Miniprotein binders against a7ua95r516to809. Designs and how they scored, part 261

Target 1, 294 residues: a7ua95r516to809
Amino acid sequence: ASLSLLSISDLVPDLQFIFFWMSNAIEILYFIQQKSPAYMQTIELMDDKAGSKESLLSATISANEEAMTILEEVIMYTFQQCVYYITKTLYVVLPGLLDCNPFGTEPSSEQCRRAAGVCVCAVCVMPEAVRRVVSVFQTTSDLLQQYQVHSEIQSQMFAYLFFFTNVSLFNQLIDKGPARGWFQRSRVLQIQASVKILLDWAKGAGHNHLAQKFFAKFCSTVTILASPPQQLSQMSWKALCAEHPSLKPVQLHRILTQYQLMAELGPLPIWQPSSEDEAYIYRTVDLLESFENH
Key: E = the ipSAE of ESMFold2; O = the ipSAE of OpenDDE; V2 = 0.75 times the mean of E and O plus 0.25 times the DockQ between their complexes.

## First folded at step 17 (miniprotein)

Design yk1 (at its last look DockQ between E and O 0.89; V2 from the best seeds 0.81)
Fold by ESMFold2, look of step 17:
Structure yk1 (fold): chain B 294 residues (1-294), chain A 99 residues (1-99)
Amino acid sequence: as target 1 above (294 residues)
Amino acid sequence: DTSEELRKRILKLIIEALRLFAEALRLAREGNPEEALELLARAAELMTEAADIARELGDPYLIEFAELLLESVARMIERLARRLGDEEAARRAEELEKE
């Protein structure tokens, strides 16, 4: 059925159920992995009066292999179910990052207004659109910790959520940016500021290396678009490719084209694609990113 | 050797219960939570039998395995029953978790 939920808080009961199921499966899997080797050793040391210990050892190995397979499938299924619900929520709130003004007129808290410029709380520095995205990530982190989900699985979850976030923001910007005015200089600077707030949250939450890895394409795009014309116009195509390796030639070409239009620049010879890249700048199938990981 | 056959029976009961555990999850997520609860109840019965046999044998690994799985299934029954509004089934599962 179609989920019409606007906030992560409405999904918490379902997510709690799924994470609890996952956590129980992990506990049983961990037990088998930690205890089964010693058990098999005790079977090998048993008195073998009827030659039966080899049959028991074989049955134990087979049962443990099947049990671990079943449990790994449960863990994978519950992981995919969590990702499904969380990404549906993210998909609804992420476009707001592209429309928001993070420089706003007032902090959201009365206490922060009195201490403007001295406030250290994250709530006072987050515009509503950024807060909605952070709420999804923070709620996910809190649930993972509440149910004691293993740190490796927590990292995999956030790797996927950051990947999804990057794809969603990049595709929306490239596809809808001209119609929505998101390539205008003032809007690019607002988008850059909003992304910085989000990246600062990820760093403070202990996910800096994942955010750096998975936001690279979107961040490169915003960095180019936010660059002053005097600086960017002096960088060759080769230099831009080297500085922004996460961008495909068709993507870099499209970004520079939009930059020229909004900065009121004429054609620049220095941005002519290399002969190597000319074959690729018109491949529209490569312009947008897939939500599926390669 | 009757001891060997009993250990093999415990292992078979554990695998059957794990299969029911996994199928119950899929049923609950696919809109069949009452059927999922029935499968979990059957898994709990299998694990009660497995734990009883393991205690008679005095096999500490199989005792721990059966009791851990029984506790896990009972916790799932409690959670699922409360979501369905079956408070009596949830309370019975709570008692099983304490064992």
Scores: ipSAE 0.770, ipTM 0.941, lowest interface PAE 0.5, mean pLDDT 85
Fold by OpenDDE base, look of step 17:
Structure yk1 (fold): chain B 294 residues (1-294), chain A 99 residues (1-99)
Amino acid sequence: as target 1 above (294 residues)
Amino acid sequence: DTSEELRKRILKLIIEALRLFAEALRLAREGNPEEALELLARAAELMTEAADIARELGDPYLIEFAELLLESVARMIERLARRLGDEEAARRAEELEKE
């Protein structure tokens, strides 16, 4: 099946199945964790008939440990499967975010028009490209809530999804940005506005800290590129490194070089890397982010 | 069998059912949902037996554990059976959830 046609809605039945399996496993695991200690105490208080108590206690401990291990494996497996499907959907919709013009009069989604007139909800007023990305996250949130998944697992899920989103958007911007014109100030401002909508959603969903943490690199890149030439040309390499610690020297150097070309600025000595960073700016292997480091 | 031996038997049944539950997930995800359904059905049988023994013993923890696992397995059977169009299996699973 062409990846291009895969919507989050198409995956919902499969995701629901996986989430249901995960939720059941979590419920059983929680039961064991909460009730097994009291049960073991009950066994300890039983009349010791010919060592039967010790044997039962040992068997109970072993069974509980094995049960918990099996359930933890199921939870881990289902978590990975959910992440796989959700990230596959994100991979399809994220490029649209970079090409999105949020200042354009795009008509509100057809779905909200059908029910009760012009829906003015925050999602309905979103540009379609942003709405598609938000829809993936919202669907994920709704499924996690529907199946009453533990808050820690929810946090881990969103941490990974935001990480993936940041890596994907950052790598696309760095690699394709110059060729696509995404480094032009007008386009950068569009990207900045689109990302702000996504961050505002994350804040409203209770994931503000995670979003700020995991989008830091992409946001830093967009912030630099959105900066007026008059302002950015006054900032030294050291100042930029300090203000944008999420960027590696090679990444910052690449961004500034492309900014310079786009803004038709001559060589700026103030942006010259320090002697300490000079060796690192040529490490092209560190230019793009890896998906493996999470 | 002593009451202790019966409790050990229930625990063995629970572990076997959990193994089947985990393997059923793998099979379902690998595109073998029919085989997954068979394993879940077997897990439900084991938990029915476990719950019966636990009730006879009057062990509240083992009753609750076996029943919880049975309900979980039954819900999975219902969902998987409906996905496969096996309405008979789905109906049987719904009856197991009510018991």
Scores: ipSAE 0.806, ipTM 0.945, lowest interface PAE 0.5, mean pLDDT 91
ESMFold2 (binder alone), look of step 17: mean pLDDT 82; pTM 0.791

Design yk10 (at its last fold request DockQ between E and O 0.84; V2 from the best seeds 0.00; counts 0 for: copied fold)
Fold by ESMFold2, look of step 17:
Structure yk10 (fold): chain B 294 residues (1-294), chain A 85 residues (1-85)
Amino acid sequence: as target 1 above (294 residues)
Amino acid sequence: DTSEELRKRILELIIEALRLFAEALRLARSGNPEEAEELLKRAAELMKEAAEIARELGDPYLIEFAELLLESVERMIEKLERRLS
């Protein structure tokens, strides 16, 4: 066995196969859910010979329950398979989002703005790294629609993909941010603009509520880093916690401390957590998010 | 009793076909697509038998169940064969 290509377009045949199995299982499950109650009533109206009706009713209930269990397991398995392939691709392309410049120093970005006055073409604004991430989301959306996957399952899949995206971006930023210069104000503004492109895609795709829910931690982090350090130093620890409830105390403290060091305000942290919060900020196991927390 | 036993037989065939359907998926995903195809063909034969018995009984629910599963399995066989060629 050899490693597959990481491009989402190369995975489409496998994803189509998996989604086709899923959609067939959903269709059969829906049939049972919609038709079984009426069938049970039909059995109750049958001519009852020596209690034979009760035996058939029991067998039918048992068979329908087993059938639904088998189909639910197929749906879960195919869901997990899709998520595996999609997140494998997504994991490779997401770090580029933190390194790209969505404002565009390229002449094409300036030419698009000159011609329109306001950029009305997403292609003119979207850097390659952002395009790669959007392509994964859009391809996933197109496949789900092509196979008429139930809307509840579509929402669950994008909830997981947005959760995964948030965990990947947040962990990279916390772990690599100071060394990569990602805490510099100009870089943070570029990151913020890149993430807004993803949020705009999610809104246009009908997933705004999921994106707001699952990107909150990363967006709060970027918002803090986009704030002038002098303005943050005027805020109390309690005020900062209240404004960023999506961040755990250890995460907020780490962000502020690293941002303070980049701003050269001093080695001593300006912000003092409460004694209760102090216990949480020394638990390094709570600093990074788990990909399995969903 | 004969009608009841035939309905129970149809339900047994449906459950066996569903088990084959689920196992075929796992085989196809673990690198055994020819074995997966064999299981799907067996599931299709079970559903042809189930549909025949259900039509003799005139049981609309069991007819639709068997025919739906047969159609699903046949579509999966075609998809799998295209992938293998």
Scores: ipSAE 0.797, ipTM 0.956, lowest interface PAE 0.5, mean pLDDT 82
Fold by OpenDDE base, fold request of step 18:
Structure yk10 (fold): chain B 294 residues (1-294), chain A 85 residues (1-85)
Amino acid sequence: as target 1 above (294 residues)
Amino acid sequence: DTSEELRKRILELIIEALRLFAEALRLARSGNPEEAEELLKRAAELMKEAAEIARELGDPYLIEFAELLLESVERMIEKLERRLS
């Protein structure tokens, strides 16, 4: 099937299988972590029959270490597989978020799976493009809860998914934004509203801190672009750097340069990079975010 | 001591079952679910043996470990069978 047609719903059976394997491995790992220390103490208290106790203890330690290593590898592998499939789905739906007009009356054609009839839940009233993105995250959350995955693993999963989303949206906006008209104020305001809906969902789902942390770069970019020219033109380079610390100098410089072009502003001396940052604004390798830096 | 050797044997069986469990996952994800199921069935037989020896020894930790792993493997077999039906 074309990746373009693959929905998160189509992946649910495969994801359920992977999550089930993960949860079983976690349960066994937890058992070893909780029970093995007491067992080793029991061995240590056994009568020493000609050094046999030390041999059993050594064998037990080695077996526990090997077992934990195998289980950790299974957990890591299943985690990576889940992330792989979920991010593939995100990759397909995320571009729609940048083109979305959340102020338009697009009737959601898909009814909420949880309710018989017309659902007016926060997800059902979302613009379709936003709903598709939220549906990926909600499905992930539901699966993690269904299989009672440890809270730390859940946090790591959402951290990575938010990271991926931020990198994807940021890179698309920086690379294609000027050509697609996404730097136009009206379009920026649409993007800002769409992202706010996503962030509000993340807050409601208990992931507010993670969302704020990992979306910081994209949110900063959108905030700058959404700023009125009269307001932004009064902010110095140093002030903008301080207000948007998630942006590298090269990224901020690119955003401001494109903003100037879009707003038909002449050169603004106040936006001139500091002497310290001047060397960094030409580091084009740092312009786009890497998916591997997580 | 025969009891220590038996405990070591149980641990060996557990480790082998875990190796099979991990390999079964790889096979299932590579498109070989039938082979994965066979490895899990082998792991289950190893854990039945391990649990029996552990019960005979009266070692509560090894009993619980072998039984937990057996139950996990059996659940995975059931899940694979449902996916293949």
Scores: ipSAE 0.835, ipTM 0.961, lowest interface PAE 0.5, mean pLDDT 91
ESMFold2 (binder alone), look of step 17: mean pLDDT 85; pTM 0.830
OpenDDE base, look of step 17: ipSAE 0.833; ipTM 0.961
ESMFold2, fold request of step 18: ipSAE 0.788, 0.781, 0.770; ipTM 0.956, 0.953, 0.953
ESMFold2 (binder alone), fold request of step 18: mean pLDDT 85, 85, 85; pTM 0.837, 0.833, 0.832
OpenDDE base, fold request of step 18: ipSAE 0.835, 0.835; ipTM 0.961, 0.961

Design yk2 (at its last look DockQ between E and O 0.91; V2 from the best seeds 0.82)
Fold by OpenDDE base, look of step 17:
Structure yk2 (fold): chain B 294 residues (1-294), chain A 99 residues (1-99)
Amino acid sequence: as target 1 above (294 residues)
Amino acid sequence: DTSEELRKRILKLIIEALRLFAEALRLAREGNPEEALELLARAAELMTEAADIARELGDPYLIEFAELLLESVARMIERLARRLGDEEAERRAEELKKE
């Protein structure tokens, strides 16, 4: 099946299966963690018949440890599988976010038209490209809630999904942005508005801190590109580095160079990298973000 | 003591059932859901035995553990059977939940 046709809705049955398995494993693990200490104490209070008690205690400890190990492996495996499928769906819908014009009157989604009432929910008023991305995150949230997955696992899931989203959007913007005109101020403002809608959703979903943390690099890039030439041309390399610490020197240099070209600015000595950063601006291997370092 | 040996046996059955549960997940994800269903069915048999022994002993922890695992396995069987269209396996899983 072509990756282009896979919607999150098509993956829901498989995701539900994985989440169900995860939830069952978590429930059993929680049972062991909560009840095994009291059981061990009960064994310790049993009448000691010739070392039999010690043998049972040892066997119980060993069995509990092995059980927890197996369950943790199942939880980890199911987590990875969920992330795999969800990120696959994100990979398909995220490019649409960069091409989205949130200021246009896009026709309301067909789904909201079938409900006799104009749904004025925040999702229904979203541009379609933004709505598709939000739908992936919302579906993930709904599944996590449906299966009562522990809050820590939910946080880890969203941390990774936001990380993935940031890396994907950042890399696409840096690599394809100049050719696609995404570095033009008007397009950047559209991207900025689209990302704001996503961040507002994340805030409403209780993931504000995670979203701010993991989208920092993409947001910094968009902020620089959205800045008026008159303002940005007054900022030194050192000031920009300090204001945008999430950007590596090579990334900042690339952004500024492309900005300069798009804005038809002559060479700006004020944007010249420091002597300390000069060696790093040529590290092209560090230009794009890696998916492996999370 | 025969009671301690029985408790150790129950623990062994639980570990074996958990191994089957984990392997069934792998098989289901690799595209072998029928084999996964067989392993889950075997896990359910082990937990039924474990629960019976635990009830005979009157060990509340081992009863609760075996029954919890049995219920979890039965829920998985039901869901997998429904996905496969195996109505017989689905009915068997429903029976396991009533126990």
Scores: ipSAE 0.812, ipTM 0.948, lowest interface PAE 0.5, mean pLDDT 91
Fold by ESMFold2, look of step 17:
Structure yk2 (fold): chain B 294 residues (1-294), chain A 99 residues (1-99)
Amino acid sequence: as target 1 above (294 residues)
Amino acid sequence: DTSEELRKRILKLIIEALRLFAEALRLAREGNPEEALELLARAAELMTEAADIARELGDPYLIEFAELLLESVARMIERLARRLGDEEAERRAEELKKE
């Protein structure tokens, strides 16, 4: 069997172990942060008949600083380990979002209603490719809640997972889109619908602000490609740059080129780059995004 | 040993146990789970000593700190011992948590 098809369920035991270690470190760190100030005040109020409370206070401060440093390193290490394994599963499942047809999939109907009564089960009606991506996000969310990971760390984890998702989808669309037919209008509308399902999950999970921030490049791309020709042909290069600041000139130029091919449009003078941008529209090194954190 | 020196000793034991806790994590993640379990067991011994000293002093902050760290280390020992099939280490971790 192929080991390149990792599932999130195969990684759950390792993730549970890592999150458990992280949550223990967080609990100890929280204790120090919440209790140490009052303790140091009690040291300052001690009856100092031996003249030694300054030495104890200094030792306590030093120990707290060292303890917090050690615990923060553990939290960072476990965070990075979780992100590494989760993104490995995302890498495997994300390409399916670009190929699936959410309009052609028959939703669960009587079976979903009978099994769940009147329940509106979003997971039951999702296309399989979208469901696999949502499953990674939902499993991650469930683990973070199960181990009571601090909400700030949960937000940081989803910020990175959404960043990774955006880079992966954008790069594949730009790089493989011509060969895969992903720039055809019917396909773009299917991609747009699939991404809306994913964005709806993020909103329902309380991560709407993170999704809006970190999916901007991919969403801008799909928005441009989905625009009717009558609307898009009225927008100048300058206007498109202003509406889609997440797109680099080389990226916008590539997207418009593919749009012209899809819509069978000839060259449009209104889409000529500004004089400043003209030097950058052929910088191939800037076309694809890096997976490296900034 | 003065009350001040005993409090400083408790703090040193806590820091040493935290270093062992962090190193055990790295060992477990790098494919050395038996060595990780050895370091956690040593951390538990240090925290048992720290808790005993803190209880004799009656210092509520140091008692809570030592007991919290001991409980955390014991939970990690139990979890890791279960994955390794080390039933003795798992039972000893459960006894530490009862304290």
Scores: ipSAE 0.769, ipTM 0.938, lowest interface PAE 0.5, mean pLDDT 85
ESMFold2 (binder alone), look of step 17: mean pLDDT 82; pTM 0.792

Design yk3 (at its last look DockQ between E and O 0.93; V2 from the best seeds 0.83)
Fold by OpenDDE base, look of step 17:
Structure yk3 (fold): chain B 294 residues (1-294), chain A 99 residues (1-99)
Amino acid sequence: as target 1 above (294 residues)
Amino acid sequence: DTSEELRKRILKLIIEALRLFAEALKLARSGNPEEALELLARAAELMTEAADIARELGDPYLIEFAELLLESVARMIEKLARRLGDEEAARRAEELEKE
């Protein structure tokens, strides 16, 4: 199937299968962790007939360790599979977020139109491009809840999904932004509003801290680009570095250079990198974020 | 002691069933769901045997462990069988969950 046609809804049956497998493995692992210590104590209290007790204890320890190892591998594998498929879906829908105009009267989703009443739910009032992204996250949340996946695993999954989303959006904005006009103030404000809707959803879903942490680079970039020229031109390189610590010097330099071009500003000495950062602004390898650093 | 040897046997059966469970996942994800179903069925057989031995011994931990794994495997069989359109296998799995 063409990646362009892949919706999260199409993946739900397969994801449900993987989540079910993961959930079962977690349940069994939890059982071993909770009950095995008491069982080993029970063995220790058994009558020692000819050293048989020690042999049973050793066998039990070994079996429990092996069982836990197998289950952990299953959990890791299923986790990776879920993330893989969900991120593929995100990859398809995320570009739409950058082109989205959240201030336009976009028609309500067809699904909510079938209900005879104007659905005023938070999802129904979202722009379609934002709704598609939120739908991926919401579906993931719903599946995690349906299969009662442990909160730690849920947090890890959302951490990765937000990381992936940030890297994808940041890299697209830096690489394609100038050519697509995403550095224009009006477009930046649209992007900022769209991201705010996503962050508000994450807050409502209980993932506020994770969202703030993992979207920091993208949000910093958008904040700089949304700043009026009069305000931004008064900020020194050092001040911008301090205010946006999530950005590498090469990234900040690129953003400012593109901003300068877009705003038709002449060279601004105040944005000149410090002598300490001057060597780093030429590290083009560090310009785009890597997906491997998670 | 025959009882200790039986406990060790149950533990071996559990480990083997877990290996099959893990392998079945890989097979299912690699596009071999029929083979995955076979491995799960074998795991269910092993856990049925393990549970029977554990019940005979009266070992609460091993009973609970074998039964939990059996239920998990049975649920997986049911879900996979339904996905494959094998209603007979799904029904058999539902029967295993009730035992």
Scores: ipSAE 0.821, ipTM 0.950, lowest interface PAE 0.5, mean pLDDT 91
Fold by ESMFold2, look of step 17:
Structure yk3 (fold): chain B 294 residues (1-294), chain A 99 residues (1-99)
Amino acid sequence: as target 1 above (294 residues)
Amino acid sequence: DTSEELRKRILKLIIEALRLFAEALKLARSGNPEEALELLARAAELMTEAADIARELGDPYLIEFAELLLESVARMIEKLARRLGDEEAARRAEELEKE
């Protein structure tokens, strides 16, 4: 897909089409669920000279079950299509959060400066990388509201988007962090601030519970990395596991190893894994998260 | 007896139209919008027949079911036809959308 096809704004017409199809399927499904019971009662009141109302009731039940199955499959297919395109957009914009500086002190961008001599856009205050991610989430929220998608489906969609965001950010940090310098303390603090902006958006949008649940692994990682050496070196392996239950032993071990390298610390006895965890700290297959393990 | 057979026929038409509705979605999303439009047009024909039979019976549930599905199919025909530049098909679908 081209870069313009991966932009959320370029995908809105296709997403509108998919959400419209979904909303029509939901409307029909709701009709069946709300009206079919009363209809079956009406069939029981019909004249049944030959005992044939049992046959009509059976046919009606069978048809309603098949109709609901078809409609649920349409809703699932449209959900998957929306998620597919939205997450492709997220995949492109999320890495920028790891590189951006939300503490920037430049009140005017060169573009705003040339256009008006002074910055005239409020968007220049929010870092561009953060704005791009928020735009994906906000556009999704706006489309779900526009098509009056059921609250349960909206929650499921944001649960997956937050899960995807967590996996993408965590995997990028672990995999590319050493080469990109993302484990330096000043950079970790910038990453932490950028994520705070996303969490604030999620809270304001009514998705705080989902964000807290699904960002836990990435947030734990950043919290550990942001800790001052004097504080972190006083925490045992057991204490760190208890405080950060979302991290697997291999993940915690890797994070502490990167911390030691960046803080120029030697091995610390207090960070020795428990006997049971020792078997797991070298399981490389468990290091990165799967996008399919929701 | 005959009334029961007609109600079963309406249900069969509805299920066939729903299958066409679902298949048309997959065709539209896989780069086959003209074929999708043909399936939606067929679904609209089935729901017009179903609604006519339901009105003759005076069965308000089956009338509403058939009309709701017809309206949904017509809305999708309109959107898809306009994307394809077939304004005549879009106009006819818009008329079907209305009760």
Scores: ipSAE 0.768, ipTM 0.939, lowest interface PAE 0.5, mean pLDDT 85
ESMFold2 (binder alone), look of step 17: mean pLDDT 83; pTM 0.799

